# VH-VL binders against Protein-tyrosine-phosphatase MKP1 (MKP1), part 4

Target 1, 143 residues: Protein-tyrosine-phosphatase MKP1 (MKP1), of Arabidopsis thaliana (Mouse-ear cress) (q9c5s1r149to291)
Amino acid sequence: ECSKVADHIYVGGDAVAKDKSILKNNGITHILNCVGFICPEYFKSDFCYRSLWLQDSPSEDITSILYDVFDYFEDVREQSGRIFVHCCQGVSRSTSLVIAYLMWREGQSFDDAFQYVKSARGIADPNMGFACQLLQCQKRVHA

## First folded at step 1 (VH-VL)

Design d6 (framework fv_danvilostomig_arm2)
Fold by ESMFold2-Fast, scan of step 1:
Structure d6 (fold): chain C 143 residues (1-143), chain A 119 residues (1-119), chain B 109 residues (1-109)
Amino acid sequence: as target 1 above (143 residues)
Amino acid sequence: EVQLVESGGGLVQPGGSLRLSCTASGFTFSSYAMSWVRQAPGKGLEYIGYIYSGGYTYYADWANGRFTISKDNTKNTVDLQMNSLRAEDTAVYYCARDLWGSYRPFDYWGQGTLVTVSS
Amino acid sequence: ALVMTQSPSSLSASVGDRVTITCQASQSISSYLAWYQQKPGKVPKLLIYDASTLQSGVPSRFSGSGYGTDFTLTISSLQPEDVATYYCQQYNSAPRYLTFGGGTKVEIK
């Protein structure tokens, strides 16, 4: 349920976000909560939290927050920390942000980054609007 | 009961280094994230960075690479190491305690310590 | 980078007046917004967190509202001891979690 998708990035849903033992056993230091209006920051004294308010809707604008999220992931990496990224089920919102990060950091295409994440987390499936936004980002970065 | 006391401020020349310390008392220090905030004379509040209870640090973009925050739970201190100081770093430096341990609003602040960077 | 804009930068009002101060985020921060009061020569004091939750010990004449990008601090009946600079602070988004507004100086006419 808690999938390691990169050296310092783990993805899951709310069930994992509620389980302090799983988070600590995976060495998690930071949590990115993609659904702050739905899920609270369960263990504020144990982990460093950042929350976003993303709806799993094709019309949600993820492009505007991508570089903020990348900065957060990079800062965690530079400190040798581990970040757990979650939404309600770890299918669309959280996985879309991680796919975008891998595209940006590794220079991968959307398809390559998506398949990479999907190999670590089989249920990964960005919604249509998120996929389209990431493909637009690809055109600008890899043109 | 809760007290935060900063020390180490003073006059330093451009390019120099200075270490500030904040001594905490009246609460379980090891359970709290601590932050540093500064305020230049006549200006607003500016966030520097924080260290959460587990020891990991986060910095404002402008501070990253020049400022380092560390925590010593045996001494109840949080320190700010400042390197490559510039005139624009002249400010009162505050340590602050995160609400409820790691909730980012600051419920207690120290009195501040003045750092003047001048030739 | 996320920018917090406060308005006005200063205001003068009479004792008993209703005072409103606004804070705008350049991108959505949900309700993760705090307000601080700083009297001349004193340390900042937390007034409100989560946009509208009053900190323990803060007089009920202070209230906060807002969500997303637009936030307001209200003092329903200004008192002499309320002369201070007020700052908003977001704690949800980059850069590096915390960004303060530029402050609003409140003075008595």
Scores: ipSAE 0.000, ipTM 0.531, lowest interface PAE 14.7, mean pLDDT 86

Design d7 (from d3 with heavy chain Y50V A58Y V98G R99I D101G F102D W103Y S104R G105Y D107Q Y108H; framework fv_danvilostomig_arm2)
Fold by ESMFold2-Fast, scan of step 1:
Structure d7 (fold): chain C 143 residues (1-143), chain A 119 residues (1-119), chain B 109 residues (1-109)
Amino acid sequence: as target 1 above (143 residues)
Amino acid sequence: EVQLVESGGGLVQPGGSLRLSCTASGFTFSDYWMSWVRQAPGKGLEYIGVIYTGGSTYYASWANGRFTISKDNTKNTVDLQMNSLRAEDTAVYYCARGIYGDYRYFQHWGQGTLVTVSS
Amino acid sequence: ALVMTQSPSSLSASVGDRVTITCQASQGISNYLAWYQQKPGKVPKLLIYAASTLQSGVPSRFSGSGYGTDFTLTISSLQPEDVATYYCQQYYSYPRGLTFGGGTKVEIK
C-alpha cells in the first residue's frame, strides 16, 4: 500500500506511516506528513520529518504551499533520498501534492499527472477544491 | 555540563584508514543525534554526516562510501571510520551535537582531533 | 547543489563599530540558517539559529536577520573579544546537504 510514484517519491496512508519495516524496506529517508494535527512523527529517530497541517476540504489553500513542497522534494532528490508522503488514507491531500509536483517538474497536464499517480495508487482521488486549484496551476505552467 | 572529546587522530598515508572516536558526557547520549564536521587547516567548516538515535546514518555526498558513522550507547561513544584517505582529507575532525529534537545546527562541539594524510 | 556565499571574506574595523556580514543561499531556505563564531585556535560556537534567534548566553550586540536567500549577521558595537571567523550554515537541505558559508574573518584595526 506504499505506492512508488517516482524514483524518489512514495505515497501512502497512516497504516504505512506507522510501519517502520515497510518504510525501511522501501529505502525511505524522509517523510512528509500532511496531517500533523492527526498523525505524529512516528519515527523521528530513523527518518527526517516535515509536517503540514492540511485539511481535506475544498476550501483548503494548497496553492500557497506548493513551491515550498517542491523545494523539499527537489532537496531530497538531490541528496539521493526517498520521500514518503502521507495523509490519513493517502487519497486526497498527499496525492494532490505529488500530482502538483509532477505537473510542475514534467510539464504534465493535471489529467496526465493524475492518471499517472492513479496508475501507481488506484485510490488516489483529490477533492474537488484541490483539483480546481491544480487545473488553475496547469494554465499558468502551460501558458 | 555537556562534554564531547574526540580521539584517534594522527598521521596516515594516502589510501589508508583511520577510526576516530568521540566520548560524550553530561547528557543522556541515547536521546541525541550525533554529527561529524571537519575543517582543513586555514579553511572553512564541512559537514560529514549524522547518526540518528535509532542508528540510521546519513552522509554528505562526497563522504558517502568512504566514511561510516556508528555509535555505542553503552560506552557513550560515536565513531567515524574513514577509508581510502586522500591528502585533501587532512583536517581537524569535530563531533557535534544539536539540541533536543533537532540536530541540524550545532550547539555543542568537541575540541577536535587532527588527521594528517601525507606520504 | 545548495551553495552558501558569504561576503566579505574578511574585514577590519575599530572597537565600537557596527559590523555587518552577509550570507546568500543559491536557493530559498526559509529561515533555516545558523551563524557560528570561531575564535583563533578555538572550536566553533553557535550564535544564532532560525536566522534571528539568539543562542542563550550570546551577547545582545549580535543579531541576525533575513529570510529566503539573503541573510545578515550584525555586531552592533564591535568588541576586542569578537575577533573571529564567522560562518553561516543552512539546514534546509538535511540530512545530507547541510552546508556552511566560506567564512568571514573579522579583525580589529
Scores: ipSAE 0.006, ipTM 0.607, lowest interface PAE 10.5, mean pLDDT 88

Design d8 (framework fv_danvilostomig_arm2)
Fold by ESMFold2-Fast, scan of step 1:
Structure d8 (fold): chain C 143 residues (1-143), chain A 118 residues (1-118), chain B 109 residues (1-109)
Amino acid sequence: as target 1 above (143 residues)
Amino acid sequence: EVQLVESGGGLVQPGGSLRLSCTASGFSVSSYYMSWVRQAPGKGLEYIGYISSGGSTYYADWANGRFTISKDNTKNTVDLQMNSLRAEDTAVYYCAKSWYYGSSFDYWGQGTLVTVSS
Amino acid sequence: ALVMTQSPSSLSASVGDRVTITCQASQSIYSYLAWYQQKPGKVPKLLIYKASTLASGVPSRFSGSGYGTDFTLTISSLQPEDVATYYCQQGYSYTPPLTFGGGTKVEIK
């Protein structure tokens, strides 16, 4: 349920976010909460938190926050930390941010990054609006 | 709400040392990048360096070797240790918060004046 | 070495005028560009980040544009409270880490 997507990135839902034992056992040091308006920062004394207020809606603008999220992922990596990225179910919001990061960092196409994430977490499924935004990001990389 | 307060400024002679502190409230310095920026009287903004959420530091070339940035997560403070001070180090010193090293500074302190003069 | 060049160094305009300030990077910084406003005797305030995103509480008369090496800050209708020095800042290059432009002083005629 807690899916390892890269050496320093793990993805899950609220059930994992509430489970301190599984977070500690996976060596998590940082948490990116994509649903701050729904889920609180459960263990502020144990982990470093960053919270976003993302709706799982095709009209939500994730493009405007992507580079801030990427730099946070890079900061965690540089300090040899591990980040747990979550939304309610770990299906669309959290996986979209991780797919975008892999596209940016590894130079992958959307299709390749998405299939890679889906192989690590079978339920990964960005909503149509997020997919369209990530495809626009891909055009800029390849152009 | 977010607030940053600098302290420790004052008059110091050339060749002396001074330690500035920045106290944060409304957020944890352990979760963000914290930077120092200075401004000489009548001049522009000049970047000094940063300390990351994880404690990594980076400095402008001119500051490297003389200035050191550190933090205390328990006290929620960020310090700037300045050594071998010169007249050209006279400036208002600001601490500033960012989400990461490459992002913008969303909050600044009020600044503290450092005067280096004989 | 990454250099940020602002132009003009200063300008004087009338209330209601459209004001444009430019910032040029010596190499591509993508969209990692912020603009700050510093009023006389005050601390700098974030105005725009990621080249074109308005910071919270900033009036809609301010806008930013650009990508790569060329960036602009526009004030569509200058107000008396906009008298300030404006600085651009690159957030992309590590050497040197973060660089501010020289600033543009905006005054009312």
Scores: ipSAE 0.006, ipTM 0.497, lowest interface PAE 14.4, mean pLDDT 85

Design d9 (framework fv_danvilostomig_arm2)
Fold by ESMFold2-Fast, scan of step 1:
Formats: C-alpha cells, sequence, structure tokens
Structure d9 (fold): chain C 143 residues (1-143), chain A 118 residues (1-118), chain B 109 residues (1-109)
C-alpha cells in the first residue's frame, strides 16, 4: 500500500515503487529510493529521483544522512510536490527517515512521531538501531 | 581541518595482495560515505567502491570479488583490501568522502601509488 | 551498462576564450552529475554537483547545465590556472553508481 504519512510524504515498498499508476494516482512528483543497491529508479522519465544505500540493519547509520533527507523533503514541499519514500517493504528504512523528519520539523518525540506514522502505516517498525539513533536525536533537540 | 591520508601503497607481484589504509581527521568515518577511486598513470578516474556509515558496501562490477572495503570507526580509518592483483591494477589509489545526497566527492586524499609488476 | 561519454577528449583554447565540455549518459540520470577538475600532478577537485550547483569557493566563470542525458560544463573566460583535465561523474544508477567520464584535457594554445 501507498500510505500518506504527511501532507507531502507517502511511504511504501518496492511493490508500489514498481507501479507507475499508483504513484501517479497519488500525485507523486519525487521519489526517495532508500534501497538504491537493490531497486533501480524505475520511472526516471516520469518522476524526480534521489537514491540512498540503506541496509535494514541495527548497525546502519541513518543519523549521518538525516539533514540531507530533511533538505530534500523541504525542497519538495516548497515546490508543492509530493514525495514517495520507499525501501523494500516500507517497514523500517523508509519509515525511520519520515519519523526523523516529523521529530525535526514538528518537534515531536520519537514515540509520538512513531505512533503517528504507525497510525498511517500499520506495518511501520524501525529496527532497534534506527530507533536508538532517533532517540539520541530526540535528546539533542530537547537539550 | 578535514584531511584524508592514504598509506600502504608500494610494489607488489602479480597475483599478490595489498592492503591500503585511509586515515580521516576533522570528521568521523562513522557518519559518512567513504569511497576508493583509482587512476592509472596517464589515464582517467575509475570508481572502485564505497562503504556507507553503517557498513554497507558496493563495488564496481570489475572490482567485486577482488577488492574489499572495510572501516574501523574507533581508529577512524577506511581500508581497501586488494587480492589477485594484475599489472592493470597499477594506479594511484584515492580515498574520498562522498556525500550521496549531494552526489559529491568533497574531500580527497593525496593518493597512494600501487605498482603491480615483477 | 551505464556509460558516461565526454567530448572532446582534448581541446586547446586561448586565455579569455569560452570553453564548453559535454558529457552524455547512456541513460537518464536526472541531475545526478558532478564535475571535477584535476590539475597536472594534483588530486581531483569538486567544481559542480547536482548538474548546476557550484561548490563553495569555485570561481563563477565555471557553470554547469543539463538534465537527463546531456550535460555541459562551461568556462566563460579561460584562465591559465584552468589548465586541467575535467571529469564528469554520475551518481544515480545501479550498479554503476559512480561512473566517471573519460575526461577532457584543456590546454592553452
Amino acid sequence: as target 1 above (143 residues)
Amino acid sequence: EVQLVESGGGLVQPGGSLRLSCTASGFTVSSNYMSWVRQAPGKGLEYIGYIYSGGSTAYASWANGRFTISKDNTKNTVDLQMNSLRAEDTAVYYCARFGYSYGKFDYWGQGTLVTVSS
Amino acid sequence: ALVMTQSPSSLSASVGDRVTITCQASQDISNYLAWYQQKPGKVPKLLIYAASTLQSGVPSRFSGSGYGTDFTLTISSLQPEDVATYYCQQYDSLPYWLTFGGGTKVEIK
């Protein structure tokens, strides 16, 4: 499923990333591919792409890319676009980036942002390493 | 303040192995993409592979199976293990920081020369 | 396989000339293209990323343009210190993520 998690952000997996009709029906203009080493940029003539190389592993460091991702989300929002963020299943990698964005932009705690995303996408489940990194980001914001 | 320094280059016999090391200062390897790029004498730049902050690696198809990139976050180093070396692997090997969202190699080391000959 | 083709392989121009170098990708890479300058005996230096964004500290005489498969690097007024080989690099496509072009050697006449 293609889940709307914010006014300009949608989340899904590879099945949605391969389905141009679903993407166009949701008004998607930009795609953030979190699994560039697995999934190609399927429809480059139709959408603006950016790709990341994230493994769904507790040892993967998402903190180093968060501000670049936030800048991209903000750029898409400023131009009234809609971004589809995906990994293989839309469970951990893509949802973790969106949770981080909501924490940063709206000043939400990790728990609040996670529950918000989970209410929009029931399968959302950041791995333990990602959750730990986002909790560290929360401490920095609330300092 | 950002600096990358390669070491470990030298002369090696065909079929041999060599390990290069890249020491970073002014930033942490644990928070960045790190890449190796080589350049044969008088030739162009050739991408070898990368290691992402979390440990994920990817390689150019020609390098896959012979070259391995690893890192040590505590020592702030990135290594390139080269096996089954051939004369065609003679080149200057560069360590570079790669910001994927910007797509740029913003900092490069000075390079270390590897010569593969008898 | 994603291939980056640069033209010309070399060129000679006079100080003050406008110089253009082209880079063509074998498939659509959007704006995921960077340009590098490598002076003789030196390490490569980033000039431009995202096809058209100048790296901080790069002189304004350098500019980049293009989207999709066709890209251009322009030096509006060639200076002696611009003698170098210039490389384009894509950072878009699996599995050839960081493919460099063959380079364009720029010399003074």
Scores: ipSAE 0.005, ipTM 0.518, lowest interface PAE 12.7, mean pLDDT 84

Design m1 (framework fv_imsidolimab)
Fold by ESMFold2-Fast, scan of step 1:
Structure m1 (fold): chain C 143 residues (1-143), chain A 121 residues (1-121), chain B 112 residues (1-112)
Amino acid sequence: as target 1 above (143 residues)
Amino acid sequence: QVQLVQSGAEVKKPGASVKVSCKASGYTFTSYYMNWVRQAPRQGLEWMGMINPSGGSTRLNQKFKDRVTMTRDTSTSTVYMELSSLRSEDTAVYYCARDYYGSGSYRFDYWGQGTLVTVSS
Amino acid sequence: DIVMTQTPLSLSVTPGQPASISCRSSQSLLHSDGKTYFYWYLHKPGQPPQLLIYEVSNRFSGVPDRFSGSGSGTDFTLKISRVEAEDVGVYYCMQSIQLPLTFGGGTKVEIK
């Protein structure tokens, strides 16, 4: 389903992404589509979209896009909007970006941010490569 | 309702800089990316780059990267494009154009009226 | 950079007759996501350019149904089933599969 992870951040999969009623009922204004090569931007006239082409693979480089993603999350927050972040199932790609944002914004460790997201969305499970990249980001943040 | 209003025509000498503005109204300024496109006399359209008005991040055409700067002012809903080290071949009409999706999908749904920049000695 | 080539350079059409404009890209505009990142714009005298067709064949809001886009891969066509006086202008194709965004050289449509 559609999981509220933070005041302005919701996470889900393709089933929620293609359901306009669920999105509107949750007050969603912006959508971050992590799987632009699979899922289209279903409701372009109703929501503001940003699309990424992230493979759910340990070799995918999420570190290079993190700053752009944080910038977008902050843009939505400053507008008092709500962002829905999705991939195919809402398990790895979308949750990894949200975990990274919480680490950056709140100064949380990877473990703390991951457990926080997992408490809101039980299926959250970043792949090994994403987890390793976020742990490297933690070292830089807490240097 | 959506309007993009650009600053007026400019005449500059070679080597000078020009700063063109594009004021947005009728929509949430920070929800849509803004592109800059130019057209020199008897030439086609040429993409210069784009800016995210919310965070201020830009993606620039490599051809112009060393000479072009794109900025915005959220308090006035205005985007700026500054081109330095002007040459006669920079004489062109410069347009701002809104990105429909706000995500860099490159569908230019609304355009400004254009700003003529003439570079002559 | 992807090169976009338009033909013809100029086209004079008797009012009410059909018109056809072609655009070729130097490489395929089909992405692995199944979408083709190709667009048509119209630049009328004294006005800024306007979007006509997005993603090969979709008409933008307010565009008359006498305009249709088709094509795939590297070859694209814009058809006007019956040209009217208000259709005069320069038509441009554009690709967005790769930065920098690039436009065709334009096709000028005039009434005979």
Scores: ipSAE 0.000, ipTM 0.511, lowest interface PAE 15.6, mean pLDDT 85

Design m10 (framework fv_imsidolimab)
Fold by ESMFold2-Fast, scan of step 1:
Structure m10 (fold): chain C 143 residues (1-143), chain A 121 residues (1-121), chain B 112 residues (1-112)
Amino acid sequence: as target 1 above (143 residues)
Amino acid sequence: QVQLVQSGAEVKKPGASVKVSCKASGYSFTSYYMNWVRQAPRQGLEWMGMINPRGGSTRLNQKFKDRVTMTRDTSTSTVYMELSSLRSEDTAVYYCARDIYSYGTSWFDPWGQGTLVTVSS
Amino acid sequence: DIVMTQTPLSLSVTPGQPASISCRSSQSLLHSYGKTYFYWYLHKPGQPPQLLIYEVSNRFSGVPDRFSGSGSGTDFTLKISRVEAEDVGVYYCMQSLQYPLTFGGGTKVEIK
């Protein structure tokens, strides 16, 4: 299932990442692969790729990469492109990054951004470590 | 006291549009999503969609997509639900409800008193 | 869409007697952090709907202890240990695991 979360952001799993037809039909131009150690950049000649090596573990540090991810999302948006963000199932890693981006860009709380993402993709479920890190990011901004 | 006060009953002809308002008070208006739910006579509750009052972002039930628009006015702490191309099947009581969202859990409290919309043939 | 099925359609209960209402979901509602995204609401005559139970078994603020929720996966039950006149209304289950949010068809509780 390929879920449109926002005007330029789509989320899915590896099954969608392997399906060039679905990606092309949704007008995808850029791909953020959150699982570079598991999934290759399947269609390098057709899409612009950026790959991350994120484990779906509460101990994984997503905070340290957030601004690089945000820069990529903004670059795609400024080009009027559409980005497909994926991990293995499109449940935790990819959705956590999109939630973080909406928090940053729109000044939303974690719960607000999570609710919005979940309403487009019901299986969205950041692991507890990612959720705690994003809640901590929220507290730093609002102090 | 947290309250949601809705606009009064409306009678419309088929093909017309109706715009229902819901005025919030007693809490931070932009801190919670607002849901719209309707109930047709002798039928159950049906979710129509939700709006984030902070930015105005919406999620609509596919069944009502293309006919329903949700907006808000932060200066008056009011959300609006407009349903166009009305049919007799749209005769229902329309409710707004505040969405208490926490770690994926979502519950509605409070609900507005409801607005009866009657679509007469 | 997740389908929510309630039984029975209606109940007529003598005051002071117990009542039991069932709700079945078309798929498991267990998800994030071990949470089950399942709720019970009561729609009393002339009043807006009100939340009774959230996350299967947690009573909402102000809800009398005669109300209890239980269940897991796809099967859920609301019990009223001693039905009172003020408990008359239509009871609805709801899921928030997936959008659109969906409700059961309702169970009408009346006093004999």
Scores: ipSAE 0.412, ipTM 0.818, lowest interface PAE 3.4, mean pLDDT 90

Design m11 (from m6 with heavy chain K98R G99Y Y100R Y101G S104L S105Y; framework fv_imsidolimab)
Fold by ESMFold2-Fast, scan of step 1:
Structure m11 (fold): chain C 143 residues (1-143), chain A 120 residues (1-120), chain B 112 residues (1-112)
Amino acid sequence: as target 1 above (143 residues)
Amino acid sequence: QVQLVQSGAEVKKPGASVKVSCKASGYTFTGYWMNWVRQAPRQGLEWMGMIDPSGGSTRLNQKFKDRVTMTRDTSTSTVYMELSSLRSEDTAVYYCARYRGYDLYYFDYWGQGTLVTVSS
Amino acid sequence: DIVMTQTPLSLSVTPGQPASISCRSSQSLLWSDSKTYFYWYLHKPGQPPQLLIYEVSSRFSGVPDRFSGSGSGTDFTLKISRVEAEDVGVYYCMQSIEFPLTFGGGTKVEIK
């Protein structure tokens, strides 16, 4: 499913990324493809794409890309656009980036941001490596 | 019950290409990465790369990236590993191995292996 | 690449005697989630490799309790309390913390 997790942010998996009708019906204007090495930019003529090459692995360093992702989310928001963020199943990679954004923009703790996202998308479950990296980011902001 | 069944033995000449298949059953094919690992005679195990059956993209060992192609067919739950420009040192048993890659990072099930012999 | 070094290269064991195999990694395999991404596999003659131990010390389903794993950081040990004829094969350690995935060179266990 395509889940609205914030005012301008939607999350899903590859099945939604392939479905132009669902994307159009939700008013999506921009797509952040977290798995560019797995999924192509299916509808490049219809949507504005940005692609990342994120492995769903504890060894993947998501902190190095967070500010670029935040800038993109903010640009979409300023345009009154709607962004669809996806990985393969919309469980770990895509949800981790959205959780990080809410922590950064709203000053939320990791747990509060995660529970907020999970209330909108029940299958949201960052891998432990991503969760630990985001907890480290929280300590830098709150400590 | 999880099963990975590989294609039969192949004999190829130097410079040829070989394509090995691995058919999965007993689980959701698109939920797990599939890895390829080889063992040359009297040598150890060597990781070649992996494929995500959902999107079809790969992560390859740099040693093989210019010669190896990994693909899948979701309608038959089959992954393929094609190795080109074969040399005598490519003589090996090639294994497919399931890699969870979400919350567990190890090979829990392996195919039976495919012997590829490269000889003139 | 992370280098995995196994010792010894081979062991000849009388049935019922213990065996010990060591593996050393070129860098720490401990991740921020407090898990150590280290594994032991057994490759028996005529069979595909099989998982024995995951995350240093956890036995995979169906693995006899005479197999035990231990270690931390970069130094790891696999112990077989009483070697049986069915344990003949080549034992490999593996790391999955970093790509490419790498294996140790193997330790061949034979019965005297």
Scores: ipSAE 0.000, ipTM 0.508, lowest interface PAE 15.8, mean pLDDT 84

Design m2 (framework fv_imsidolimab)
Fold by ESMFold2-Fast, scan of step 1:
Structure m2 (fold): chain C 143 residues (1-143), chain A 118 residues (1-118), chain B 112 residues (1-112)
Amino acid sequence: as target 1 above (143 residues)
Amino acid sequence: QVQLVQSGAEVKKPGASVKVSCKASGYTFTSYWMNWVRQAPRQGLEWMGMINPYGGSTRLNQKFKDRVTMTRDTSTSTVYMELSSLRSEDTAVYYCARGWDYYGFDYWGQGTLVTVSS
Amino acid sequence: DIVMTQTPLSLSVTPGQPASISCRSSQSLLYSSGKTYFYWYLHKPGQPPQLLIYEVSNRFSGVPDRFSGSGSGTDFTLKISRVEAEDVGVYYCMQGIHLPLTFGGGTKVEIK
């Protein structure tokens, strides 16, 4: 399932990433592949790609890449493009990056941003380590 | 087949502006950033900046930010680089190069010689 | 800005002999994805520059097997196992991780 989280942000798994028709029908222009070590950039001639090597592990450091990811999302937004963010199942890695972006962009708490993403994509469930990192990001923004 | 075809050589006097074009074909124009790189006769390659043809957003080298403007026309699949307040040290071959594999480049245009002399 | 230092400035090679070019970056080029966005380009006389090697060690489409790239972190090498007349030109390394993008100073390869 390809879930619309914002006007310019869509989330899904590898099944959607492999389906050019679904991506084109949703007006996708850019793809953020969170699992470059598992999934290739399937349609390089059709979409703009950026690939990350994120493991779905509590020990993975997502904080160090957040501002690079936010810059990419903002660039797509400024151009009226649409970005598809994916990992293997669209549960933890891809949703964590989108939750972080909404926290930063809209000034939302982790809980509010998580509930918002979960309302658009019911299976969204950041691993414990990602959730803890995002809660620490919340403290820095509001302290 | 990917092709980048640039406009012809220009001769300018100091203080003038020059606008170089790069026409793309053989791929989806809006799916790849386009870079501009120059090479002066006694110097190596120097990155000037890049443009995203989809929306027209740019990332410019701070060295040139006050003098360089990058634009595009999606109807003709053409990118433009305009450099103002030309000096003799701006004499160089100017290349467009397609962004690929993060910030790398795969295909380059043939180059445009810009000569600045009085 | 990341400074790219390329050596040697020039290299004269007898046809069939190997050639080696080095490039050093002032900072690590390893990205958070685990990839290293480092490239080698060849600029032949009268032609536009062309991509030879991307991500340190991968040959671009159509690049002969005699070209190989290696390295990690800040130290990178381009090797030509047996130099041919068509390999004459200036070789440039480039980092593609931080803006502004920066190149090495170039290495001119010529045949004796």
Scores: ipSAE 0.007, ipTM 0.564, lowest interface PAE 12.1, mean pLDDT 87

Design m3 (framework fv_imsidolimab)
Fold by ESMFold2-Fast, scan of step 1:
Structure m3 (fold): chain C 143 residues (1-143), chain A 119 residues (1-119), chain B 112 residues (1-112)
Amino acid sequence: as target 1 above (143 residues)
Amino acid sequence: QVQLVQSGAEVKKPGASVKVSCKASGYTFTDYYMNWVRQAPRQGLEWMGMISPSGGYTRLNQKFKDRVTMTRDTSTSTVYMELSSLRSEDTAVYYCARERYSSGWFDYWGQGTLVTVSS
Amino acid sequence: DIVMTQTPLSLSVTPGQPASISCRSSQSLLHSDAYTYFYWYLHKPGQPPQLLIYKVSNRFSGVPDRFSGSGSGTDFTLKISRVEAEDVGVYYCMQSTQYPLTFGGGTKVEIK
């Protein structure tokens, strides 16, 4: 399923990434592919793509890319676009990046941002390493 | 102080394999991609591929895909590039080059490793 | 693959005079995220290549202001306002809009 998490942010898995009709029906203009080494940019002539190469592993360092991702989300918002963020299942990698963005943008705690994303997408479940990294970011950002 | 230190020069016979190392220091190893770029004598720069030190995933130039393997060891902050089935045309200086996630640019390069393939 | 074509192949410059190098891509380098992933590198004799300009016009840390990049779409230019002896080397453009990453053929800059 294609889950609307914010006005300009949608989350899903590879099944939605392969479905041009669902993407067009939701007004998607931009796609952030978190699994570029697995999933290609399926519709390059129809959507604006950025691809990341994130492993769904507790040892993957997502904090190192957060500001690049935030800049991209803000650029899409400023263009009145809609971004679809995906990984293979839309469970851990894509949801972790969106949770981080909401923490940064809205000043939310990790728990609040996670609960908000989970209410929009019930299967959202960042892996333990990602959750720990975002909790550490919370301690630094929210003082 | 960011440093990328590569292994020393190699001389190989046609058909052999070579494995070049690139040891990183002065920054968080997993915060940056590592790219491999080569330059044959009197030729230009050619991109071979990249590895994410964090996840271990690779993107390889199709030209080299069946002969090149890229790996990393996070405990030693070292990236490796192995090229098999060597030909005389593979004689080149091989560079590792650091790239920030989503930046697309190579801000620091290793000193280069000369690989000579001769009979 | 995106093909990057550089002109001229070589350039001899009197010290203090300007130099201009062009790079043309076989297709637009404007990425759909509205960024242009285009770069200039300098390969000096006896040294590894070094980054000069990133994303068309941004000078990398430590790069003198006599270097400037410009362009859009498929046409890009690197300008050196006053060439110095330390600027000798081969200049390469690069794109990372599409894999595989590709470089121009290089422009050799030397002092007369």
Scores: ipSAE 0.006, ipTM 0.533, lowest interface PAE 13.1, mean pLDDT 86

